# Designs tried in a protein design chat: VH-VL binders against NAD kinase (nadK). Part 93

Target 1, 268 residues: NAD kinase (nadK), of Syntrophomonas wolfei subsp. wolfei (q0aze0)
Amino acid sequence: MKIILVNNRFKENTEKKAQEIAGQLSALNVEVIIDNGLDEPYAGTVDFIMVLGGDGTMLRAARRYGQRAIPVLGVNMGTVGFLSNIEINELAEYLPLILREEYSLEARMMLEVAVFQQQSLLTRVFCLNELLLRSNSPRMLSFALEISGQKLEPYRGDGLIVSTTTGSTAYSLSAGGPIADPQLDAFIVTPVASHIINKRPLVVSPEREISLHLLEEREAIIGIDGQIKMDFGAENRVLIKRAPHPLLMVNLKAKPFFTSIDRSLQRQ
Key: E = the ipSAE of ESMFold2; O = the ipSAE of OpenDDE; V2 = 0.75 times the mean of E and O plus 0.25 times the DockQ between their complexes.

## First folded at step 4 (VH-VL)

Design s29 (from c23 with heavy chain D54E; framework fv_bermekimab; at its last look DockQ between E and O 0.88; V2 from the best seeds 0.00; counts 0 for: pae E 12.6 > 2)
Fold by ESMFold2, look of step 5:
Structure s29 (fold): chain C 268 residues (1-268), chain A 123 residues (1-123), chain B 107 residues (1-107)
Amino acid sequence: as target 1 above (268 residues)
Amino acid sequence: QVQLVESGGGVVQPGRSLRLSCTASGFTFSSYGVHWVRQAPGKGLEWVAAISYEGSNKYYAESVKGRFTISRDNSKNILFLQMDSLRLEDTAVYYCAKDTLWFGESSYGMDVWGQGTLVTFSS
Amino acid sequence: DIQMTQSPSSVSASVGDRVTITCRASQGISSWLAWYQQKPGKAPKLLIYAASSLQSGVPSRFSGSGSGSDFTLTISSLQPEDFATYYCQQANSFPLTFGGGTKVEHK
């Protein structure tokens, strides 16, 4: 069995804990690859991914490994978020079940984001929470949103968020979007400081394709999961679809989303 | 420098045909929808036809449908208008124009225009 | 076909005047409207697209407003180079259609 342990190198506790867990797993004849964020993602065959940390570390793991259909377990190391399943002090209790592959999986929709320059593909990125289009200057943006070829009235404002339901509790929420059940598949389209009074958040079928482009020359940025940024200008267009594969999140312990909403939001 | 240059206008007999060309330079021609727009002497602008950036979708004004054919050659950066069964009402300056950005089945406005080519008739 | 009705057909104005031109669509076109300027013997020049977005290189004295069926082009302080004919054009659906034009001429 081969396992990737994902941690955050800037949190000393997670690095030491990853080494300790790797030692314990090696004693059980399990191969361990540590991904602390410094090196490229491991490309070889892997059976399981264990994420040591909070939601930010899970977002990186999802971007790196989410399309490979490998079970991913979130192990909380401190502040409780929306994406961890068990606490680090419970790992020893659940480890036998992990090794026997006795757990259930919850699928979480991801976005596929393609950025073009003119008609040429520039880059493709996957994300778990959201794409943000925002102004990178004091001036507001004027931009077009198309949903499956249907051209909406132009948007004007600071930007736009296209999120998954998992991302509904992230930046989309701060911008006025709804909290959504992460077991639903949908896009949530949330304007950021819209000048146009009747532009409300939209909930859109995951079967749709969403296209964005600027209607005038402005300095703008595309943000991915709040962790990746790229310049975006009038020569660019972005196309957003449901990603080919969901993130497969491991469930070992019941984690009731609705009864924990306030606690999870306040502790982030 | 972004430029469109029309050619092929001239004096023809009613009922005959004529082919207009528009040569593009200074931009990626294959990324944009392109249009023909005409203006009769002393009159306003009339949109004639458009073709999608890949060339597979073509649109025509009702007044020219069935008589005019728009086409493009993206390898040579040329837009064409084949005008058959010409009538006196087709007398105009014909402009080619680049769409601002065209994706799918819609237009966004025409930001670059040629200087036009005149089509007229003799007795 | 969406008919575009432009008003007035002409405006007599002086340098420094505020000039307002209106355009009405026969059915809703959202904000998909363009404004063009044309001087005698020259090709049209795009001023505004998407109802209110100013084309690159166009002076800020030009502005557009409106949505749905009613649209306005405003020149806040007319300059000598602004004497020309102005056209609106719907870009909502094919076939595309222009308004009849508004000639802005020196008083």
Scores: ipSAE 0.007, ipTM 0.474, lowest interface PAE 12.6, mean pLDDT 87
Fold by OpenDDE, look of step 5:
Structure s29 (fold): chain C 268 residues (1-268), chain A 123 residues (1-123), chain B 107 residues (1-107)
Amino acid sequence: as target 1 above (268 residues)
Amino acid sequence: QVQLVESGGGVVQPGRSLRLSCTASGFTFSSYGVHWVRQAPGKGLEWVAAISYEGSNKYYAESVKGRFTISRDNSKNILFLQMDSLRLEDTAVYYCAKDTLWFGESSYGMDVWGQGTLVTFSS
Amino acid sequence: DIQMTQSPSSVSASVGDRVTITCRASQGISSWLAWYQQKPGKAPKLLIYAASSLQSGVPSRFSGSGSGSDFTLTISSLQPEDFATYYCQQANSFPLTFGGGTKVEHK
């Protein structure tokens, strides 16, 4: 068995723990690769990904490995979030199950985000939570939203979020989006401070495509999962689709999503 | 500098054909939809036809359907309007115009116009 | 087809005046409306797109408003160079259609 441990090099506790766990796994004849984000994603075949940290680390892991259909386990290390399945102190208990591959998988839809300069593709990213379009100034943006070729009313406001159902409890929630069942595949389109007071979020079929572009010569940025940032101008457009592969999240421990929402949100 | 320059206009007889051209410069021609708009002498503007950036979609006014054909050569940055079975009511200055931000089949306006080419008829 | 009704057909005004031109669509076109200015012997010039977005280089005295089927172009303080014919155009769907035009003339 070969396992990738994903941690955050800027958090010493996760680094140390990764080394410790690597040692333990090695003693059990498990090959371990540590990915602290410093290097490119490991390109070789692996059987399992263990994410040590919080939601941010999971998001990074998802972007780096999500397209490879590898089971991904979130191991919480004292952070508050929605993407961890077990606690670090529980790892020893569940390790035998992991090694025997006795766990269930939950498929989580990811976004395929393509950013264009006119007709040229600048970048393509798979992400677990959301794409954010936001003004880079105190001025409102004017931008066009198209869904499956349907031209909607121009949006005017600070920005827009296109989120997965997994991402519904992330930035979209802060912007007033609905909380979505993570077992549901859908896009959530949430306006950020729209000039229309009662502009409602949209829940969109994952079969549809979403495109965004600015209508005015304003400076904007796009953000992906709060970790990737790039400038966005009038000649740019974003195309959002369902990623061809979901993230396969490992479910070792039952985690009742809806009964834990209040608790999780109160801690944030 | 973004520029469109029409050519091919002239005096024709009814029933004849004429081909207009529009040469684009100063922008990525293949990234934008483009339009033909005409204006009869002393009259208002009339949209004639549009073609998507890749040329895969074409749209026509009812008044010219079946007679006019819009096309483009992106390698040469040229827009064409083949006008067949011309009628007296086709007398107009013909403008080519660039769409502001045309992605797919969505048009948002025309931000750059040529100076036009005149099509008239002989008696 | 979407018909665009523009009013008035002409307006006499003086420098400094507030000028208002109206455009009505036969059906809802959201905010997909453009305004053009045309001077004699010249090609049209885009002023406003998406109903209220000012085209780059256009003076701020020009403004557009409206959504759905009723739209307005406003010149807050008419300048000598603003005497021209103005057209609205719906960009909601093909075929694209223009209003009949409004000629702004000297009083």
Scores: ipSAE 0.255, ipTM 0.725, lowest interface PAE 2.8, mean pLDDT 92
Fold by ESMFold2-Fast, scan of step 4:
Structure s29 (fold): chain C 268 residues (1-268), chain A 123 residues (1-123), chain B 107 residues (1-107)
Amino acid sequence: as target 1 above (268 residues)
Amino acid sequence: QVQLVESGGGVVQPGRSLRLSCTASGFTFSSYGVHWVRQAPGKGLEWVAAISYEGSNKYYAESVKGRFTISRDNSKNILFLQMDSLRLEDTAVYYCAKDTLWFGESSYGMDVWGQGTLVTFSS
Amino acid sequence: DIQMTQSPSSVSASVGDRVTITCRASQGISSWLAWYQQKPGKAPKLLIYAASSLQSGVPSRFSGSGSGSDFTLTISSLQPEDFATYYCQQANSFPLTFGGGTKVEHK
């Protein structure tokens, strides 16, 4: 059995805890690869991915490994979050179930984002939460949104978010989008500060293709899961589709989504 | 150099068929939707037909629907217009034109045009 | 089908004049309108798309405005090379349709 252990080495005691867990797994004849974010993703075959940290670490793991159809377990290091299933102090209790493959999997859709300059592909990335298009200056953007070849009325405002249902509680929520059951597959298209017309969020079939391009030269950026940022101009186009594989999240412990989000909203 | 070159025009008899071709060079033909637009002598522009970049969607003006067939061969960078049951009112210069946006299933405008090929009738 | 009506059919102008051409759609087309310039014996040239977006390489004296069903092309200071026929074209839905054209002629 080979396991990738994903962690954030910049958090206090995280590297020490990762080494401790790696030692425990090695004692059980499990081969461990540690991914602390500094190197390229591990290219070899693996059986399981264990993410040690908060939601941010899970988003990074999903981007790096989510398309490989490998079970991914979120292990919380004491930080509140939506993407972890168990706490670090519970790991010893659940480890026998992990090694015997006695767990269920929850599929979470991901976005495939392809960014072009003219007809040339600049980059293709996958993400779990959202793509954000936003103005990088006080001037509003003018841009076109297509859904499966259907042109919507031009958008004029600060930007747009294209989100998964998992991402419905992230930036899309802050911009006025709906809270979606993450067991549903859908794109949520949420406008950011539309200045000319009151645009509403759209809930769109995940079989649709979404595209964005600027209609006028502006200083804009695209952001992916709040972790990748790149310039976006009138010669750029972005195409968004459902990714070929969902993220396969390990479910060892019942964690009710609705009560978790309800409690979180009382504190926001 | 980005260009489109039409061929296949000529003098025909009413009721006959004619096939126009348009050869693309200097851009990735398979990435763009392409159009046929015609112009009768001394008259304005009339859009005739379009085909999506992958060839899956085809569109026609009502005046030619059922008589004309648009097709493309992306391996050879060629656009075709098969014109059947030709009528005197089909007399025009036929232009092929590239849509502005790559990988689009919709149209925004036509930025590259051929020189045109003339279709006329004897009598 | 969406019908596009251009006005005027012709306009006489001198170099340095401001020229305005209008285009009206029979139904709402949002901002999905393009403007073309055509010189005798030549293929059309795209000037403007999405009602107001200037095509690369087109001089800034050309501008477009409007949305919904009423649109305008403006040439702020006419140059000798601008004497031509101008066409609007809706890109809102298939079948695509052109206006009848406006010929900009010497006075």
Scores: ipSAE 0.407, ipTM 0.742, lowest interface PAE 3.6, mean pLDDT 90
ESMFold2 (binder alone), look of step 5: mean pLDDT 93; pTM 0.951

Design s30 (from c23 with heavy chain T100A; framework fv_bermekimab; at its last look DockQ between E and O 0.36; V2 from the best seeds 0.00; counts 0 for: pae E 13.3 > 2)
Fold by ESMFold2, look of step 5:
Structure s30 (fold): chain C 268 residues (1-268), chain A 123 residues (1-123), chain B 107 residues (1-107)
Amino acid sequence: as target 1 above (268 residues)
Amino acid sequence: QVQLVESGGGVVQPGRSLRLSCTASGFTFSSYGVHWVRQAPGKGLEWVAAISYDGSNKYYAESVKGRFTISRDNSKNILFLQMDSLRLEDTAVYYCAKDALWFGESSYGMDVWGQGTLVTFSS
Amino acid sequence: DIQMTQSPSSVSASVGDRVTITCRASQGISSWLAWYQQKPGKAPKLLIYAASSLQSGVPSRFSGSGSGSDFTLTISSLQPEDFATYYCQQANSFPLTFGGGTKVEHK
């Protein structure tokens, strides 16, 4: 069995715990690859991914490994977010179940984001929460949104968020989008400080394709999961669709989304 | 360099058929809708037909509906206009034009045009 | 079909003049209007899309305004290369339709 152990090298307690857990697994003849964010993602065959940390570390793991259809377990190392399943002090209790593969999986839709420069593909990335298009200056943007080739009236404002339901509690919420049940598959399209009054958030079928481009030359940014930033100009376009594979989140312990929602949102 | 080049125009007899071609280069042809627009000598512009980026939707002006067929071959970067049952009022320079709308099935405007190919009739 | 009425049909102007061309749609087209410039023997060139957005490489003396049914193209200070025919075109719905054109010619 081969496990990737994902942590954040800037959080000292996760590095110590990662080494401790790697030692425990090695004693059980489990091969462990530690991904602390410094190296390229591990490319070899892997059976399981364990994420030590909060939602940010899970977002990085999803971007690196989410399209590989590998079970991913979130292990909380502090305050509980939306993406962890068990606490670090519970890991020893659940480890036998992990090794016997006795757990269920919850599929979480991801976005596939393709950024073009003119007609050439510049980059393709996957994300779990959202794509943010925003102005990189005090001036507002004028931009076009197209859904499956159907153009909407031009947007004017600070930007736009295209989110999964998992991402509905992140930046989309701050911009006025709805909280969505993460068991639903959908795009949530949320304007950011729109000057067009009728531009309400949209909930869109995951089978649609979403396209964005600027209508005027302006300095803008594409943000991915709040962790990747790319310059975006009038020569660029973005195509967004459902990623080929969902993130497969391991469920060892029931995690009540709705009863915890106010508590979790207050910590953001 | 983004370019569209029309061919296939010429002198033809009324009631006959003609096939126009438009070869695209310098951009990803399969990502954009394309149009045919015509202009009779000394007259204004008249939109003729459009086809979506993937060929799934085709649109025609009433003046040509049932007589003209637009099509595309995305593997060869070629747009076609099959013109059947030609009439004297079809005399024009025919332009092909790229829509600005990326992956769209509608239009923002035509940002790249060919130089046109002339269709006329023998006396 | 959405009819596009363009006026004036022609205008005589001198270099440096401010030129305004209007275009009226027979029904609302939101902001989905394009403006083109065409010189004799040449293909049209896109100037403005989405009513007011300037196409790349088009000089800033060109501007577009309007929404709904009434639109204008303005050339703030006419240059020698601006003598041409100008067309509006609605891009709201198929079939697409052009205005009749406005010829801007030297006095």
Scores: ipSAE 0.007, ipTM 0.464, lowest interface PAE 13.3, mean pLDDT 87
Fold by ESMFold2-Fast, scan of step 4:
Structure s30 (fold): chain C 268 residues (1-268), chain A 123 residues (1-123), chain B 107 residues (1-107)
Amino acid sequence: as target 1 above (268 residues)
Amino acid sequence: QVQLVESGGGVVQPGRSLRLSCTASGFTFSSYGVHWVRQAPGKGLEWVAAISYDGSNKYYAESVKGRFTISRDNSKNILFLQMDSLRLEDTAVYYCAKDALWFGESSYGMDVWGQGTLVTFSS
Amino acid sequence: DIQMTQSPSSVSASVGDRVTITCRASQGISSWLAWYQQKPGKAPKLLIYAASSLQSGVPSRFSGSGSGSDFTLTISSLQPEDFATYYCQQANSFPLTFGGGTKVEHK
């Protein structure tokens, strides 16, 4: 059995704990690869991915490994979040179940984001939460949104979020989007400070293709899961569709989404 | 240089057929929707037809629907307009034009135009 | 079909004048309007798209405004090369339609 431990090197506590867990797994004859985010993703075959940290670490793991159809377990290190299934102090209890592959999987949709400069593909990335288009200056953006080739009224404002249902509780929520059941597959399109009073979030079939481009040269940035940032100008276009594979999240413990959200919102 | 060059215009009899061609160079033809626009002598512009970048969607003006067929060959960078059952009212210069947005399913305007090819009728 | 009505059909102007051309759609077209310039014997040239976005290489004296059904093209200080016919075109839905044109001619 080969397991990747994904952690955040810049959190001393999580790095030390990752080393400790790796030693314990090695003692049980499990091969361990530690991914602290600094190197290229591990290219070999693996059986399981264990993410030690908060939601940010899980988002990085999903971007790096989410399309490989490998079980991914979020282990919470004491942070508030939605993407972990068990707490670190519960790991010893659940480890035998992990090693015997006695768990269920929950599929979470991902976005495929293709960014172009004219006709040339600049990059193609996958993400679990969202793509954000935002102004990088005091000036409002003017941009076009297409859904399956249908042009909507031009958007004028600070930006737009295209989110998965998992991402409904991330930036989309902060911008006024709905809370969505992550078992549902849908795109959520949420305006950011739109100048047009009646622009509302849209919930759109995951089979549709969404595209964005600027109608005027402005200083803009696209952001992916709050971790990747790229300049975006009038010669750029982004195409968004459902990724070929969902992220396969490990479910070892019943952790109902709606009660978890309710609890988190009370603490905010 | 980005350019479009029309050919195939000429003098025709009413009820006959003509096929117009438009050859593209200097850009990735297969990435853009393209249009046919005509202009009768001394008159204004009239949009005729369009085809999506991959050829999957075709659109026509009501005046030509059922008589004209738009098609493209992306391997040769050529756009075609097959004109059947020609009428005197089809007399015009026919322009080929590239849509401004690549991979667009709808139109954003036409940023590159050919020089035009004239279609007229003999007495 | 969406009908596009331009006014005026012609305007006589001198170099340095501000010229205003209007275009009205028979139904709402959002901001999906383009403006073209056509000189005698030449193909049209795209000036403005999405109602107010200036095409690359087009002089800043050209500007567009409007949304919904009423649109305006403005030439702030007419130059000798600007004597031409101007067309609006809706890009909201197929079939695409052009306005009748406005000829800007010497006074």
Scores: ipSAE 0.484, ipTM 0.786, lowest interface PAE 3.3, mean pLDDT 90
Fold by OpenDDE, look of step 5:
Structure s30 (fold): chain C 268 residues (1-268), chain A 123 residues (1-123), chain B 107 residues (1-107)
Amino acid sequence: as target 1 above (268 residues)
Amino acid sequence: QVQLVESGGGVVQPGRSLRLSCTASGFTFSSYGVHWVRQAPGKGLEWVAAISYDGSNKYYAESVKGRFTISRDNSKNILFLQMDSLRLEDTAVYYCAKDALWFGESSYGMDVWGQGTLVTFSS
Amino acid sequence: DIQMTQSPSSVSASVGDRVTITCRASQGISSWLAWYQQKPGKAPKLLIYAASSLQSGVPSRFSGSGSGSDFTLTISSLQPEDFATYYCQQANSFPLTFGGGTKVEHK
């Protein structure tokens, strides 16, 4: 068995723990690769990904490895979040199950985000939570939203979020989006401070495609999962669709989503 | 400088054909939809046809459907309007115009216009 | 097809006047409306797109408003160079259609 341990190099505790766990796994004849984000994603075949840290680390892992259909386990290290399944102190208990591949998988839809300069593709990213378009100035943006070729009313406001259902409890929630069942596949389109009062979020079929571009010569940025940032101008377009593969999240421990929402949200 | 220059207009007889051209410069022609708009003498503007950035979609006014064909050569930055079975009511200055929209199959307005080419008729 | 009804067909005004032109669509077109200015013997010039977005280089005395079916172009203080014919155009769906035009002329 070969396992990738994903941690955050800027969090010393996660680095230390990754080394410790690597040693333990090696003693059990498990090959271990540590990915602290410093290097490019490991390109070789692996059987399992263990994410040590919080939601941010999971998001990075998802972007780096999510398209490879590898089971991904979130191991919480004392942070508040929605994407961890077990606690670090529980790892020893569940390790035998992991090694025997005795766990269930939960498929989480990811976004495929393509950013264009006119007709040229600049970058394509798979992400677990959301794409954010926002103003880079105190002024409102004017931008066009198209859904499956349907040209909607121009949006005017600070920005827009296109989120997965997984991402519904992330930035979309802060912007007034609905909380979505993570077992549901859908886009959530949430306005950020729209000048139109009571502009409602949209729940969109994962079969549709979403396109965004600016209508005015304004400076904007796009953000992906709060970790990737790039400038976005009048000659840029972003196309969002369902990623071809979901993230396969490991479920070792029952974690009732709806009963934990209040607790999790109160801590944020 | 973004520029469109029409050519090919002239005097024709009814029933004949004429091909208009529009040469684009100063922008990435292949990234934008483009339009033909005409204006009869002393009259208002009438949209004639549009073609998407890659030529995959074409749209026509009812008045010219079946008679006019819009096309483009992105390698040469040229827009064409083949006008067949011309009628007296087709008399107009024909403008080519750049759509403000790129990437799309829709229109968001025409932000750059040529100076037009005149099509008129003789007996 | 979407019909665009523009009013008035002509307006006499003086320099400094506030001029208002209206455009009505036969059906809802959201905010997908453009305004053009055309001077005699010249090609049209885009002034406003998406109902209220001012095209680059257009003076701020021009403004557009409206959504759905009713739209307005306003010149807050008419200048000598503003005497021209103005057209609205729906960009909601094909076929694209223009209003009949409004000629702004000297009083």
Scores: ipSAE 0.544, ipTM 0.825, lowest interface PAE 1.5, mean pLDDT 93
ESMFold2 (binder alone), look of step 5: mean pLDDT 94; pTM 0.956

